# Ledger of designs, part 31: VHH binders against Phycocyanobilin:ferredoxin oxidoreductase (pcyA)

Target 1, 241 residues: Phycocyanobilin:ferredoxin oxidoreductase (pcyA), of Prochlorococcus marinus (a3pcf5)
Amino acid sequence: MLSESLTKTKLTDPLILDLLQNIRKHRSMLEDLKSIKIDPNLTNIISNEIGRELYIENEFHKAKGFRKLHIEVAEFSKNLRILHCVFFPDPKFDIPIFGMDLVKINDIVSAAIVDLSPASQNQALKYEKLLSGVDKSSFTSLREIPKWGRIFSNNVFFASLRNKSEKNDFCSVVDQYLSILIKLSKKAKPEFNEEIIQERIDFQKNYCAQQMKNEKTSMVLLKYFDEKWVNNYIKTVLFDF
Below, E stands for the ipSAE of ESMFold2; O stands for the ipSAE of OpenDDE; V2 stands for 0.75 times the mean of E and O plus 0.25 times the DockQ between their complexes.

## First folded at step 26 (VHH; framework vhh_8cml_1)

Design fd (from o3 with D31E Y32H; at its last fold request DockQ between E and O 0.77; V2 from the best seeds 0.00; counts 0 for: pae O 2.7 > 2)
Fold by ESMFold2, fold request of step 27:
Structure fd (fold): chain B 241 residues (1-241), chain A 120 residues (1-120)
Amino acid sequence: as target 1 above (241 residues)
Amino acid sequence: EVQLVESGGGLVQPGGSLRLSCAASGFTFEEHYMGWFRQAPGQEREFVAWISSSGSTTYYSDSAKGRFTISRDNAKNTVYLQMNSLKPEDTGVYFCARDFYWKSGRFDYWGQGTQVTVSS
């Protein structure tokens, strides 16, 4: 119980730690926050093999309005660092999917993505103006969303981050997106119409299916594990529904 | 094995009251949200009330709001529906249901139901 909502991490990267602190702070604002029990062999994965060191730590929670609050931190061969976070709504609540990924190679953030992705028909109309009002003008290396990115909102943020100022600004964007998510979750009322619930389930299934088809983590994990293990990890840990 | 057993139904006059109980077993009751649904003859089941795992949050259909109260006792693995100011349109079989929101995102198990009849 002392370890609930706390993870032991061996990562010391300041940007990742700042993002983790911010995400956990917002998570703590959710009502009825509880851990989800999962196979411990999938929550903490460590290899100390020289030249192939790896560390993966996963944290799973549930809360009112959210069926799964997932945080993954990973380090591969001491130079590739990943922070992955997806908050999936309970489909009875009209709340978007929060998704954030940070990929850091040595000191360079090659990919920084954050979004509130629609989980129901026309959902983005409820929050589009709030996301567009978040200042993103300081970033110099915006990246184009690929064709499979139709699952994202019109305000998905995707960039490489070149310097400390842009890294700090990304933390601010993430903070504001999470603040908007918390506001939406507090307003949401549960829905009990089975057709509407199924539609929202289908949105989340499509999100997971597109992410699984385009997920690049499997290529990294295949350097360490066989294909069967990697597919189980991706489906069980990252994009299950 | 999951079981939900409703009781407390019966015949009452309009304006009367009933208290339904649902005894739960075979799962960790205090982790799950719970709901009550009802079904009139020839109709589809309709939502009545919902309660969070701690009991701190509740939600009601428009027809139940102000007249019905859902509650739970986690020490007894029981959810209740207090029904006041009953009307003939409340007649039907009342089912309790388990809300397994973090796995299926929906109600995944239903009791056999208890009959409520509101008539003169």
Scores: ipSAE 0.631, ipTM 0.861, lowest interface PAE 1.4, mean pLDDT 88
Fold by OpenDDE, fold request of step 27:
Structure fd (fold): chain B 241 residues (1-241), chain A 120 residues (1-120)
Amino acid sequence: as target 1 above (241 residues)
Amino acid sequence: EVQLVESGGGLVQPGGSLRLSCAASGFTFEEHYMGWFRQAPGQEREFVAWISSSGSTTYYSDSAKGRFTISRDNAKNTVYLQMNSLKPEDTGVYFCARDFYWKSGRFDYWGQGTQVTVSS
């Protein structure tokens, strides 16, 4: 039985809930799944200040093959909703980085991104065909990947979602990417070659460094928190390595 | 301070068995993967076996497969290596190691080792 902490959220957005449920489902399929204790002050953040209401809920876990499984659910000023998820592999395992972000403003999904980003040289070649096989033809508002997005696979999906159909389709895409991840994780064996491990470490470091260049994250948080706090949160909670 | 202390080594005849133990202290044992390595005289240290935190998953070198069994008791903070059908080529110092998966994904702490000698 997954601990109660794995299923509770204050979030009421149907799309985010559906995605969250799916992500949690796949997470539960991972072997040796355990909660990670992080600073309680950074795990659940709530402010009820009028005009600046916010809540941030973080879930942290580890599993075989994964050093950190992170899910963030956030709501700002009752208008901006964010689902952020990154599954960081253990460098000992040949597993890609799963990343998913959803930004919803009111009823509009302004940003929906999902990828299995390579965590080593040529790793993407192993699952590229699987990702390319996922149907993404129904989306009408594809978005360009930022310059820092070189960390993503050739099959990174990035779009605005315009209607219910596209939202549903995005859920399907995420599901398929997660399924692929789970398959890869099950096949992965621990590596003991130091050079290979170091390469994977470097890839994850770079992944985190590039992600931190995303100004959108900081811009949102800086409206509610000071710079010191925001920098710490980004470096220690969101993209640590 | 992180400490790993191996025991159970000794002299055994070919075809014999030994059970090695590694007592861990100074860290949350159940949160770490563990491994066994060995070093023969004049050779580099080599991987022998690996075990997940819960003990549900194990991995072995080709030389160890079918003969060695890694296990752990988290309540006792101990990892074990059951070695059966020992061969002279298994002779060496056996080391227990902690797998630091969170930050480095590498083995970061080692015991002093225990000598295993397989000889007729």
Scores: ipSAE 0.138, ipTM 0.615, lowest interface PAE 2.7, mean pLDDT 91
ESMFold2, look of step 26: ipSAE 0.526; ipTM 0.822
ESMFold2 (binder alone), look of step 26: mean pLDDT 84; pTM 0.846
OpenDDE, look of step 26: ipSAE 0.005; ipTM 0.260
ESMFold2, fold request of step 27: ipSAE 0.588, 0.583; ipTM 0.845, 0.834
ESMFold2 (binder alone), fold request of step 27: mean pLDDT 84, 85, 85; pTM 0.852, 0.853, 0.854
OpenDDE, fold request of step 27: ipSAE 0.005, 0.000; ipTM 0.280, 0.237

Design fe (from o3 with Y32D; at its last look DockQ between E and O 0.01; V2 from the best seeds 0.00; counts 0 for: pae O 4.9 > 2, placed apart)
Fold by ESMFold2, look of step 26:
Structure fe (fold): chain B 241 residues (1-241), chain A 120 residues (1-120)
Amino acid sequence: as target 1 above (241 residues)
Amino acid sequence: EVQLVESGGGLVQPGGSLRLSCAASGFTFEDDYMGWFRQAPGQEREFVAWISSSGSTTYYSDSAKGRFTISRDNAKNTVYLQMNSLKPEDTGVYFCARDFYWKSGRFDYWGQGTQVTVSS
């Protein structure tokens, strides 16, 4: 399904479009959904330089239970395509962090990752069985979690995707993880104890700090931008808590 | 600059009612959540009630549930706390607070408070 947002992008990759539609559908189920305005010089970037064509577009929202709902779509040199999505909870609500990344080089999905990462002490115990019940048996190219990946749940999914069937199955895993997130968000009651809120803030800060150690993101951006710009983009757009 | 001004406190007999108001300015009121807290002498500030930006969701402490009602009027930039069946243990200074959930993740601005005294 195509929306006003999809018609404003020149992105034509069917897997990314399917994932975007799925993510936006789940986002639309959230109460008090509102856009967050960010400096447009950092959020909508286009270059038509031949051989170094570049497209980056960002969406930022807030909602009940969520302080920041971020979607990034990027294409580099007409052959590298990235979809990045992180939903950060409002620390008053005991909701995990949803994270999803897709990296496609030409027609090859080299990395597909999705998780509901813990944002409080023992939080994963509350939803671990729901995530483990998601069928992941069809995937043939599972990948190892990197050293900084202690922030992930025991059910983080990470794979290369070899064919159309696995691409469709990944969309199903993302859909189910998002459905579980929405269910958790609807049941969560707010917490007003400042010490508990601070604990949850600290979990999210650690998530952001560990994600900033992702070497692949820096390497891609440094081919197009200087180090000062890249550091600013990573800190202010991608992981800003 | 963000400003929150409470009013409506006073002296009341046990079993009585009061309605507190909190006038807000200096921010986009309809984008943020709001709460009421109270503090008795020599005690820590404690949560009383919370309301979402649209007013569609509310939450109360155990001591407030069933007796207090939080509401808001986004056209007037005002949040209210209707307090019924007041008890001496409800005595204290009542603070209105802004929940800046999408930026800081916490309550970040507090009013100066309004005194509520329930005589036994």
Scores: ipSAE 0.499, ipTM 0.809, lowest interface PAE 2.4, mean pLDDT 88
Fold by OpenDDE, look of step 26:
Structure fe (fold): chain B 241 residues (1-241), chain A 120 residues (1-120)
Amino acid sequence: as target 1 above (241 residues)
Amino acid sequence: EVQLVESGGGLVQPGGSLRLSCAASGFTFEDDYMGWFRQAPGQEREFVAWISSSGSTTYYSDSAKGRFTISRDNAKNTVYLQMNSLKPEDTGVYFCARDFYWKSGRFDYWGQGTQVTVSS
């Protein structure tokens, strides 16, 4: 019974909490799940400066088939809330990259994205049908994927969420994507071919490189931190390989 | 450096039209949603319209709907706001913003704005 110490989050947002609970649930299903020791200064970041209050909570784990399971929960100035999650596979395993981001401002979800991004050539073909089978028809405000988003699968979901119904539906979508991930992870076997492993490494490197092109992340953080800190955080905490 | 420069504002009679432009630089324009906001004297800045990265999707405030049209030219890194059937209540400074965040603008980039005055 892996007592996942549900680290108490300061976050009180119901949607984010629901998503977080779901993500943690699926995470707990992974074999050999264990916490990664990270710099405490990067795990919990808090500022109580009036008008610039923020907290960032990071969870880092690894598991069989995954080199890094990262969950970030953040709140800025009491109105911007972010849930960021990336599960990076071990390149020895044929597992896609799980990514989920939620940006919520007050009661509106400005951005909700979830995907199983391929971590090797043709990997997406293995689960494309599963993802395509997930009902996403209820969403009224789909967002366009940026050019750097070529790293995503053909079934990347990206939308603004307009109401409670869409928020609930998004939770369902995320749940289904995670379920698919878990299934894939259970089937995956370690690879010993160096060329195959290298390809997967390259895909993850590219994934990280492209994600770092997202200026929105920097833009938010730069309001609260200096450039050096932001660059380090993005490169080492968010998208490292 | 991200820059947004609005233009096209001016004085117009009620029922008249204006076309605002916003020239963007310092970022990959085609990757971002763009929006227009306005601020009347003594009032808070309010949302007017946004447009998706490719321009395929638009959204308007209730006040703008049916009268205003947001568009963009990614080749020119420019977003436009065609305003028709202008009313005195449309008077204000109009701002261009990068990456529309609903009800926020907190982590948007803003231009300096262009004055629109609708008066008889």
Scores: ipSAE 0.024, ipTM 0.378, lowest interface PAE 4.9, mean pLDDT 89
ESMFold2 (binder alone), look of step 26: mean pLDDT 80; pTM 0.798

Design ff (from o4 with D101Y S104E; at its last look DockQ between E and O 0.04; V2 from the best seeds 0.00; counts 0 for: pae O 11.2 > 2, placed apart)
Fold by ESMFold2, look of step 26:
Structure ff (fold): chain B 241 residues (1-241), chain A 120 residues (1-120)
Amino acid sequence: as target 1 above (241 residues)
Amino acid sequence: EVQLVESGGGLVQPGGSLRLSCAASGFTFEDHYMGWFRQAPGQEREFVAWISSSGSTTYYSDSAKGRFTISRDNAKNTVYLQMNSLKPEDTGVYFCARDFYWKEGRFDYWGQGTQVTVSS
């Protein structure tokens, strides 16, 4: 039985809702899908302080081939909206890391990123043909990948989205990347060679370590929480390994 | 404390059958993949069979495929290995192992093992 439930979100943004529905649809196609129980104080965070309102909701799952399927929806001060999603593979399976982030300030999508990032040696070469076939030619505001982004594939997508057509096209890119991920996950067989598994563990640890260099995430959270809390959240909720 | 206790080993003639059991305790059994490994004297431990947390997916070594069947009963916290058409090459100590897949991606707990001897 596949999960058909959609978690009710407080956000009504049409683009975020469309992306959420698409991500949850693909997630429901995974075998052995189960929710992960985590401290509610870390998974659902609400502050109603006037002028500093915030809402953060986290969904955590696991499935065959995936050690952690994470979706985060957040709203800060009623005008900054974030959708963050990372699907971390079980290192026993040769599956890339799916990563997606959408940052919307008022009505403007300032950042939209999606990738199937390498999680093993040679994975970039193995999947290059599939990833390069996804059409990204319609976007006008492509953004440069930061230096810590060497963890991303050669096919990482990163842009600002200028209009409704580009927003729809971004949804299509995300859908295609997720479809590729599902296809790869169904073909993947478990690995039992301890050295190969350790290499894949090291790739994911490096991914998490490099992602923690993203200062924009810290900057937003520090407006609402102290440094100790922010460091704990980033290390244990967002990029745990 | 996590514990894995194997049973069902013994002496059997070539072509015979054995059913190994692994009783698990100290963790949420239904949340973990499980595996069977074996080790002959002087040899490295080798993979035999693997089963997903729900039991819906299984995987076997080339030497086990077609002859061995891994299964699980999540209500009884038990993993089984049905071994048919046994050969002298199957002789060794058989270990049940827990796969802690969501965090480490490797087998983190092992049983003490049960001896399987295939001889005439």
Scores: ipSAE 0.105, ipTM 0.583, lowest interface PAE 6.6, mean pLDDT 85
Fold by OpenDDE, look of step 26:
Structure ff (fold): chain B 241 residues (1-241), chain A 120 residues (1-120)
Amino acid sequence: as target 1 above (241 residues)
Amino acid sequence: EVQLVESGGGLVQPGGSLRLSCAASGFTFEDHYMGWFRQAPGQEREFVAWISSSGSTTYYSDSAKGRFTISRDNAKNTVYLQMNSLKPEDTGVYFCARDFYWKEGRFDYWGQGTQVTVSS
């Protein structure tokens, strides 16, 4: 049964819908899941201007072990579709940062990224074997990680998707990464050592800072919004820490 | 149910001091940063200070720096705001808030507030 939220979305892309359903499914497995209220003006953004049609849908939640669960779905000029998802852990918990991005232009997935990025020193060692065990051999168009991508794990997945098979396989990869995340989250206990917590805060700050260097996000948004708006959106909605 | 109950407000002369308390219940107190906000008549609620879970880290607004001190007693599930050198501009309702994270604006529960009036 499609969640009520899916029924209200303007989204019609099958791949994005499938991914969204999967992400929501795993999100629902988190303990103490609650909606976060944000500025209504930043939750749903719609423009019907001819030639500049766009909609952006944002979902914000929190849960035990997570300070912010963010899902963004966007469509620009009816040909560019984006699914952006970041699950930010509560620094009190030893949980990695889940990140997933999909950029689709027409029928081509130009960018598909998924990772459990470490949120502390050596954290990635705890789940590296699990991620490396995920089969990614079917993908033919792997992409290079940018310089700012040092924030990612050694098992960050980044590729263009060329056909239906690769799209399906990507869904499977995302599912497995999410499953690993859920497993880690269930085992995590709150930390009370301030030094440990501060380290985790610093990692997340760095994660956000590096992500904001991604010019592609800005480039797209700047076509539709002014610089002030874009900067605010990126800093406060997408990567706030 | 999460509850935050402020106390300690009142009328004080300029240059005077007050100590506000906020009693928390219905959640694991030590698991949350806590904060103080204030709202003057006709103005928006503004940030005053926050304190980390253990109390080891604090942050103050520019207006509060050097005059106010936020502290907490986790054994008593209470957060405090010591206010010294009070000014008429400090007049307002002071609110205690629970932060689900450490950053400003990430507060999800508020108390009813306590009135602080600084007047000659």
Scores: ipSAE 0.007, ipTM 0.241, lowest interface PAE 11.2, mean pLDDT 88
ESMFold2 (binder alone), look of step 26: mean pLDDT 83; pTM 0.839

